# VH-VL binders against q9umr5, part 19

Target 1, 268 residues: q9umr5
Amino acid sequence: SYKPVIVVHGLFDSSYSFRHLLEYINETHPGTVVTVLDLFDGRESLRPLWEQVQGFREAVVPIMAKAPQGVHLICYSQGGLVCRALLSVMDDHNVDSFISLSSPQMGQYGDTDYLKWLFPTSMRSNLYRICYSPWGQEFSICNYWHDPHHDDLYLNASSFLALINGERDHPNATVWRKNFLRVGHLVLIGGPDDGVITPWQSSFFGFYDANETVLEMEEQLVYLRDSFGLKTLLARGAIVRCPMAGISHTAWHSNRTLYETCIEPWLS

## First folded at step 13 (VH-VL)

Design wc6
Fold by OpenDDE, fold request of step 14:
Structure wc6 (fold): chain C 268 residues (1-268), chain A 122 residues (1-122), chain B 106 residues (1-106)
Amino acid sequence: as target 1 above (268 residues)
Amino acid sequence: QVQLVQSGSELKKPGASVKVSCKASGYTFTDYAMNWVRQAPGQGLEWMGWINTDTGNPTYAQGFTGRFVFSLDTSVSTAYLQISSLKAEDTAVYYCARNHKLEYPFYTFDYWGQGTLVTVSS
Amino acid sequence: DIQLTQSPSFLSASVGDRVTITCRASQGIRSYLAWYQQKPGKAPKLLIYDASTLQSGVPSRFSGSGSGTEFTLTISSLQPEDFATYYCQQLNSYPTFGGGTKVEIK
């Protein structure tokens, strides 16, 4: 039988958003037990990411326990960061494929409808004033806000992304790296026409430098220092990069071609 | 089975230096950060900082910079606290303490050394 | 820095008593609060973390509650071995400890 699939949604999502994905999985891998975790839906997805990590952990642990041969994770958008953190704090997870579906893995630095409604009077260039405050860090979006022009503030104030990246030293950096390296494969999915993840290369651990030039994963300090295991994963052939154009952010989980090309191969 | 064993009591004169050791056993030394906590006689607990047991990078709490140095000898799973230019106010029991859980937030301590009394007196 | 204020500083009680110790934070610290027990001449012992989670091996008579700025440690029925000093610790930032509460025999 096929390994169970656990799906973690993004901002303002619900299980209904993944109805097409479920259909595709059922069609191509009949008998697969797919669980879309119905936690932190709607506005609750704005809760601090560490809180979400704890909630999702409670949900996935029983599933993993019933699947000793392993499970697959499909984590969409913000969910991809939740999953990465989850895999970092769990020293006994059994994740075979971690599929990061258009996630801002290296952070977000761009205005979106999500940001506009939350911070209607804030500009991208000034959001650091809010996000890198104690109050701002109570919101999930600020937990992975990565302002390339205020790296000092990011490194010191980010209570989530900077930590799971190992960019700021912390007591569990070593063990988090060890835990994350337990994954069989890291499948990175995203594309230039996403329209939300900014820059879109963030889904592949690319990101802006101080001049807003996008650097690749291999140019990032987190890679060069192997702070959370990217270099090690790449070296052992465990990283799969699957870019696809022509897909908007809200279509990553419903596009059949994307599923067949980037997701299905890793659900065995 | 996890144990932290510290060096014995020290009696020093003002201006002298002292080096306290903390030997860990029963677990992978480099997987857990080591903390130092001070307790003056009859007083409460004061966190001094921590050291990354993998990289050797120390972080000192405010008030514990300059004269206080954290170091490691990973070959023997031992952490060290050195205090230079000792003052009477440095008289205290010094504890090493292991970081506890893997989840955020950090700095809960599940295992402690037995403590090392450092007395600074003329 | 976050200050923790424990109350009372001293508490006299008898075996079998229900004991409650309070820890107040100068600012909100969510549930990032731990409790330790320390006996004379001994190192502190972790009792509770995340405000309410019992450390392995700790008797069930110990419990923690609270969030934000006010927290409580409760011993449902005080035992002879529970006479000690108790400290709260915040983990919202670099850790700080409360001043301690000494539980003495009445």
Scores: ipSAE 0.891, ipTM 0.935, lowest interface PAE 0.5, mean pLDDT 96
Fold by ESMFold2, fold request of step 14:
Structure wc6 (fold): chain C 268 residues (1-268), chain A 122 residues (1-122), chain B 106 residues (1-106)
Amino acid sequence: as target 1 above (268 residues)
Amino acid sequence: QVQLVQSGSELKKPGASVKVSCKASGYTFTDYAMNWVRQAPGQGLEWMGWINTDTGNPTYAQGFTGRFVFSLDTSVSTAYLQISSLKAEDTAVYYCARNHKLEYPFYTFDYWGQGTLVTVSS
Amino acid sequence: DIQLTQSPSFLSASVGDRVTITCRASQGIRSYLAWYQQKPGKAPKLLIYDASTLQSGVPSRFSGSGSGTEFTLTISSLQPEDFATYYCQQLNSYPTFGGGTKVEIK
């Protein structure tokens, strides 16, 4: 009698990475229908996030239609941004728990091996020159790149993150907020030893100010203005924060204690 | 079912003002932005900007940041375009338009008003 | 500010002809392009969005193709009601329209 669970993977990822999470769900909630979406895997995860949102939407519609009582989303890393956009663009979604598993919800500002592979002559301090251009916005990483030292460029050039955060106004801002607010719970998971999400507090809607000091969710303009519904959700008691130390970026979906503490309670 | 009905044509002298209305029906007015598009005689289409129908905040295209004012009356599901200090080059058909879909990109217009001809002549 | 160049600007054709209209963008816009039809005295009508997706209720003789910087609208067999002006529109940023292509009876 458990609600179906839909899993959305991250950058350079595939459904095989989630085999342990699937085992945990099967052991604790036997009979749960779990679907790990196998779209945009590997290098296809670099495609523009709006193209990924469209493809994942097409995949989730029939699953949600077959489960009128609702579904849960578990969305890992970059996948958490795809899922948040899905919730905004679907006026008929029936998501109960949106579980954001170490996702860069306020953006990314960090040098990592995959960024160096993709942009080998760039550092985080100068990647804005690429990302805040039309060419750069064709890559998923640049769709959520958030340089705290070039905020004006971010606000004007971002084709994805600044829009889904309501940091730049747009024609659908009101209906996106309305749709996002239909979720039952927003479960935020992440931790200081992630090693990839930078700052790691981005998983909790925290982010750097211009001095690279982390401002928590409640100090962010998007929260204070309630631009896409965070203040409303918190006031409703619908936001759960579940930080856990000692987990690296690739281990969030293969840690039993993390699953039992942060995920399992929300898979009704 | 979705309809955008605009006010009638206007004949004005230079220096006057005009206010064009666009009444929406068949949908939740505040869920969708209202866009304005101009077409001068014998010319193509030119996007003028949009107004957020929930907040009332307008965004104007380049070249429309002065004499052109977007406004709303949400109680009657109506958007307005006001043009002050009319010039001869303001002679055009003015359309209101609603965006096509909820997903990005936003500016695919599937519903249009019938257009309002504003003629400015001495 | 993405510029769109339509060609030809005017086209004379007979009923039954295959008609192709081209739209070039000054920079890449992926598939974010729409096509509109406008008859004299009428508002524009959406034909195609996302470069190739046919709007509901639009006849199947209309098709769109292209990506990046080069796009085409094709009318496979021109009908009397298709004599109109056609506009492309890019959507990759704030919208801009092409200059139009007027299709007239030959």
Scores: ipSAE 0.406, ipTM 0.750, lowest interface PAE 3.6, mean pLDDT 91
Fold by OpenDDE, look of step 13:
Structure wc6 (fold): chain C 268 residues (1-268), chain A 122 residues (1-122), chain B 106 residues (1-106)
Amino acid sequence: as target 1 above (268 residues)
Amino acid sequence: QVQLVQSGSELKKPGASVKVSCKASGYTFTDYAMNWVRQAPGQGLEWMGWINTDTGNPTYAQGFTGRFVFSLDTSVSTAYLQISSLKAEDTAVYYCARNHKLEYPFYTFDYWGQGTLVTVSS
Amino acid sequence: DIQLTQSPSFLSASVGDRVTITCRASQGIRSYLAWYQQKPGKAPKLLIYDASTLQSGVPSRFSGSGSGTEFTLTISSLQPEDFATYYCQQLNSYPTFGGGTKVEIK
């Protein structure tokens, strides 16, 4: 039989958004038990990511316990960061495939519609003033705001992304790396026409340097230092990169071609 | 069984140095950060800082820079606290304590050494 | 730095009593608070973390509550072995401890 699939939604999202994905999985992998976690929906997705990690952990632990053969995670957008953190703090997870579906894995630095309505009076270049404040870090978006022009501030103020990336030293960096490395495969999905994830390469652990030149994963310090295991995963052939053009951010979970090409092969 | 065993009591004169050891057992030493906590006689607990047991990188709390040095000998799963230029006010019990939680936030201490009394007196 | 103020500093109680200790933070620390018990000549012992989660092996008569700036440790029925000093600890950033509450026998 097929391994259970756990789905984690993104910002301002809910389980309803994944009805097409459920249909595709049911059609192509009949009998698969798919659980779309209906936690932190809508505005609640703005809550601190660590709070979300705790909530989602409580939900996935029972599922994992009932699936000794392993489970698959499909984590969309902001959910991809939640899942990465989840896998970092869990020393006993049994995730076979971690599918990161258009997630800002290396952070966000863009003023898209998703951000504009939250920060209507804030420019992208000035959002650091809010996001890197103590109260700013109470919002999920700020937890992965990565301003390339204020790296020191990011490293010192980011209470989530900088930590799970191992960019700032912390007491659990070593064990988090060990835990994350328990994954069988890391499937990275994203594309240039996403329109929300900025830069879109963030879904593949690429990101801006100080000149806003996009560097790829292998050029990132987190990779070079193997701070949370990317270099190790790549070396053992555990990272899959599946870029796809022509897909907007809100369509990643409902596109049949994307499913068949990038998701289905890793559901077993 | 997790255990932290510290070195014995020390009596030192002002200006001298002391090195307290904390030997860990029952777990993977390099997976958990080690903290140091000071407690002056009849006083409360004061966090001194922590050391990354994997990288050896120390972080010192405010007030514990300069004369205080954290170090490791991973081959024997031991953390060390060295205090130089000892002062009378350094008289205290010093504890090593292991980080517990894997989740954020950090610095919850589940296992402690038995403490080492350092007395600084003329 | 975040200051933690415990009250009372001293508390006299009898076996069987309900005991409540308060810890106040100078600023909001969410639920990032732990409680420790320390007996004379011994190292502190972790009782509660995340404000209300009981550490494994700790008796159920201990409980923690609160969030933000006000926190409480409660011993529902004080036992002879519970006479000790209790410390709260905040973990919002680098940890700091409260001044302690000594629970003495009446």
Scores: ipSAE 0.875, ipTM 0.927, lowest interface PAE 0.5, mean pLDDT 95

Design wc6
Fold by OpenDDE, fold request of step 14:
Structure wc6 (fold): chain C 268 residues (1-268), chain A 122 residues (1-122), chain B 106 residues (1-106)
Amino acid sequence: as target 1 above (268 residues)
Amino acid sequence: QVQLVQSGSELKKPGASVKVSCKASGYTFTDYAMNWVRQAPGQGLEWMGWINTDTGNPTYAQGFTGRFVFSLDTSVSTAYLQISSLKAEDTAVYYCARNHKLEYPFYTFDYWGQGTLVTVSS
Amino acid sequence: DIQLTQSPSFLSASVGDRVTITCRASQGIRSYLAWYQQKPGKAPKLLIYDASTLQSGVPSRFSGSGSGTEFTLTISSLQPEDFATYYCQQLNSYPTFGGGTKVEIK
């Protein structure tokens, strides 16, 4: 039998967004128990990510308990960060495949339509003023806002991304790394035509330097220092990178070719 | 069982130095951060900072920089607090305390040492 | 820094009494609040974390409630061993403690 699949949605999403994915899984892996978690849907997805992590944890723990052989996580967009944090705080998770589906794993620094909606009077270059305040950190989008021009503010004010990345030292950094390393495989999915994740390489732990030059995962300090286990995972062949062009952000969960190429192989 | 055992009471003169030890047992020492908390006689609790037991990196609270040094000997699962240039105001019971939660947020303390009284008097 | 104000500072009660201690924060700290018990000559003991979660091994007569800026510790029926000083602690930022509430026998 196939391992259960747990799906975590992204910003402003709901379970409805994953109807095609469910169809694909059912067709190719019949009998798979798929649970799309309808927590923090819509505008509620703007709540602090740590709050979301706690909520999702409460939902996944019972599922994991009933699946001693392990489970798979498919986490879309913002959900990918939620899942990574979840796996960091859980010392007893049994996740086989963690599929990060077009997630801003290394943060977001882009001027997108959904960002403009949230901050209509602010430009990308000025969002640090809001996001790196205590007030700003009450919103999920600010929890992974990564301004490459204000690294000090990011490192000191980010109450989520900087912590799960181990970029800022904290009391549980060692244990979080240990817990995250329990994953069987980390499947990173994204692409250049996403249009939302900025830079798109963030889905592969690439990101801007101070000159807004995109550096790859292996050039990132979090990798070089193995602060949360990326280097270790790569070394043991546990990281899968699956880039795909021609897919917009809202289509990652609804593209059959993408599913067959990047998702399906890891649902066994 | 988890235990934190601290060194005995100290009587020092102003200007002297003291080094308090905190030996941990019953768990993986490097998995949990160690905190230091001070309590002056008849007063409340004051968090002094923490040390990463894996990397040895210390973080000091405001007011506890300079004369206060956190260190480790991981081979014996022991954390140390050294106070130099002791002042009368440093008279207090000093506790080591293990970080509790694996979840965010940090800085709840589930296990404490028995405390070490440091008395600074002329 | 976040200041925590406990009230009352002193509380006289009898065995069997319902005791309530309040902790107010100078700013919102969500549910990031813990309660400790300290007896003379002993280290603090964690009672409650996340404002309302009972620490393992702590009697059920202890309970915590509140969020934001106002929190309460309740002892439903005070026992002889409960006479002690109680401290609240916030962990929304670097930890700070309240001034303590000494519960003494009437």
Scores: ipSAE 0.879, ipTM 0.927, lowest interface PAE 0.5, mean pLDDT 95
Fold by ESMFold2, fold request of step 14:
Structure wc6 (fold): chain C 268 residues (1-268), chain A 122 residues (1-122), chain B 106 residues (1-106)
Amino acid sequence: as target 1 above (268 residues)
Amino acid sequence: QVQLVQSGSELKKPGASVKVSCKASGYTFTDYAMNWVRQAPGQGLEWMGWINTDTGNPTYAQGFTGRFVFSLDTSVSTAYLQISSLKAEDTAVYYCARNHKLEYPFYTFDYWGQGTLVTVSS
Amino acid sequence: DIQLTQSPSFLSASVGDRVTITCRASQGIRSYLAWYQQKPGKAPKLLIYDASTLQSGVPSRFSGSGSGTEFTLTISSLQPEDFATYYCQQLNSYPTFGGGTKVEIK
């Protein structure tokens, strides 16, 4: 039958947000065991991403152990970064499809209502002063904040994104790459009308250069150097890019057309 | 079984060079960085840096950016520490070490070589 | 650069005593601290990581606690084989070690 599906939510989110996705899976893949991990809900989603990775790891280990044929991950928004880190730090993961649902995989450089609420006087041009400090790195948004105009600060201060992207070398970089490469498929989902992920191409490993020109995945140094395995994975034909216009950030997991087009084919 | 076996003790005169080896077994050598740690007689532990065993790129701690050179021979799963222009203050036990934890933070060392005593005396 | 200050530098205690060693960091390091034991002529041995997690095979009389800037290694009932020097190590960035605490049995 069908492999179990594990769902990891995003910033200020909870398991209830995925009820429509659960319905779609039940309709098209009846009998699939789907677990929406109910960890780091609401304000707890602001805790450091390495803390979240540890907690989600503890939750997924028994699920993967019970499913030797493999599991699928559906990881939404910030949750996609948690899941990518899980794939790197787990020697024993058995993930077939990693479905990244509008996740800021190359980082975030955008003003949002959440940022205005959290840091009322901040704007994207000055947030680096907060995020690239030890205090700022205690907030999850700062763990993947990626200011293209302060690359030296990003590379030195990031405790999460620069490491999982292999942009800053570290003792585990080779094993992280090997572990990530054990995934069967990387399914990248996102679109221009998301409204939150900035640039929206971050969901496809695209990002700004210093002039705020978007470079595609294949133009990124992390791809060209194959620092965490993207080039290898693409060469295997294991990367699926599924862009879709007309979907706002909160609607990715409740749009049937998106599900049928981008998610359903990968839930074998 | 992860094992790190270092070369034997060395007695050297000031101005000479020494090359300490650390042979790894029980794991894929290029998967994990090799760290070097110094301990002068009667003193504490001092991290010297690490070498990326896949790329060969070294990172040196403050104070070790000159006469200390990390290198590899991946064909025999061996890391090397070379110290040139030896001084009396280089007298120490030199350890190789591998990290334990795959998650951040990285430098929890649960695998150590037995240590190599380098003695520099006139 | 994060500096670690261990206290005391030297400690003499009797078998059965409760021993406490402290490690203070010059800035917050969350729970990113490890403890090592080193016996004369031997390589260091990992006891505790993540401030409080006991390494496999380490006797339960050893425990660690603390977060932020202050950390403690405790030996609940000192044994003769616990004669050693103990080092803390921070891991919030490139690692640094404390100066060590030499424990001798009376």
Scores: ipSAE 0.337, ipTM 0.737, lowest interface PAE 4.6, mean pLDDT 91
Fold by ESMFold2, fold request of step 14:
Structure wc6 (fold): chain C 268 residues (1-268), chain A 122 residues (1-122), chain B 106 residues (1-106)
Amino acid sequence: as target 1 above (268 residues)
Amino acid sequence: QVQLVQSGSELKKPGASVKVSCKASGYTFTDYAMNWVRQAPGQGLEWMGWINTDTGNPTYAQGFTGRFVFSLDTSVSTAYLQISSLKAEDTAVYYCARNHKLEYPFYTFDYWGQGTLVTVSS
Amino acid sequence: DIQLTQSPSFLSASVGDRVTITCRASQGIRSYLAWYQQKPGKAPKLLIYDASTLQSGVPSRFSGSGSGTEFTLTISSLQPEDFATYYCQQLNSYPTFGGGTKVEIK
């Protein structure tokens, strides 16, 4: 039998968005128990990410308990950050494949229609004034906003991303790293035509330096210092990178070729 | 079971130094930070800072930079608080504390040492 | 630092009374608040975290409520062993404690 699959959605999203992914899993892995978590839908996805992590943790605990052989996570967009935090805070997680589906793992530095809707007069060059305030950190988007030109403010103000990346030390940093490292595989999916994740290489732990030159995962300080386990996972052969061009942000969970190439092999 | 056992009370003169120990058992010592909390006589609780037990890097709360030094001996799962150039105002009970919660926020202290009374008088 | 103001500083009550202690924060801290009980000569004991979640082994007569800037600890039926000083603690940043509430049983 196949391990259960837990699906975590992204910003302004809901469980219905995954109907095609569910069909693909049913066709290739019949009998797989798939749970798309129906939490923090729509505007609720703007709640602080630590509140979302707490709610999703409550939902996954009984699923993991009933599957002692392990589970898989498929986590889309903002949901990939929620899932990475879950892997760190759960001593008792039994996740085999963590599948990160176009998630801003190193942060976001890009204007989107959602940002225009929320902050109509803002652009990426000045959004740090909102996001790196206590009020701004009440919104999930700001929890992973990463302005490469104001790294000092990011490191001091981030209540989420700087902590789960190990960029700012904290009392549980060592045990969070140990918990994250218990994952079987980290499957990174994304591509240059995504259109929302900026830079798109954030889905592969790449990000801008101060000159907006993209540094790849292996050039990032968090990798070089192995602050939360990326270097260890890569050396163990546990990181799978599956880039695919030609897919827009809203199409990652409804493209059959992507599913067959990047997702299906990891749903044992 | 998690247990934090501190060294016994100390009576010191101004200008001396003291080193309070906190021996941990029941968990992997280097997995969790050690916090120090002060309680002056008749007063409330005051967080002094923490030390990363894996790296040895301390973080001191405002007002505890200088004469207060956190250190470790990981071979015996023990954290230390050293106070130099003791003053009468340093008279207090000093607690070591650790949290059990792995989630944000970090500073729920559900494991405490029994406390060490340091008395500074001439 | 986030400042916490507890009230009252002292409270005298009879066994069986319902007791309420308040804690006000200088800024919003969501539900990131803990309550501790400290008996004379003993280390503090965690009662409640995340504003309302009872720590394991704490009697059900203790409860916590509140969010944002205002929080309460309630003892629904005061018992003789509840003679202690109670402290709130915020967890939204580096921790700070309230000034304490001493409960005397009359």
Scores: ipSAE 0.380, ipTM 0.748, lowest interface PAE 4.1, mean pLDDT 90

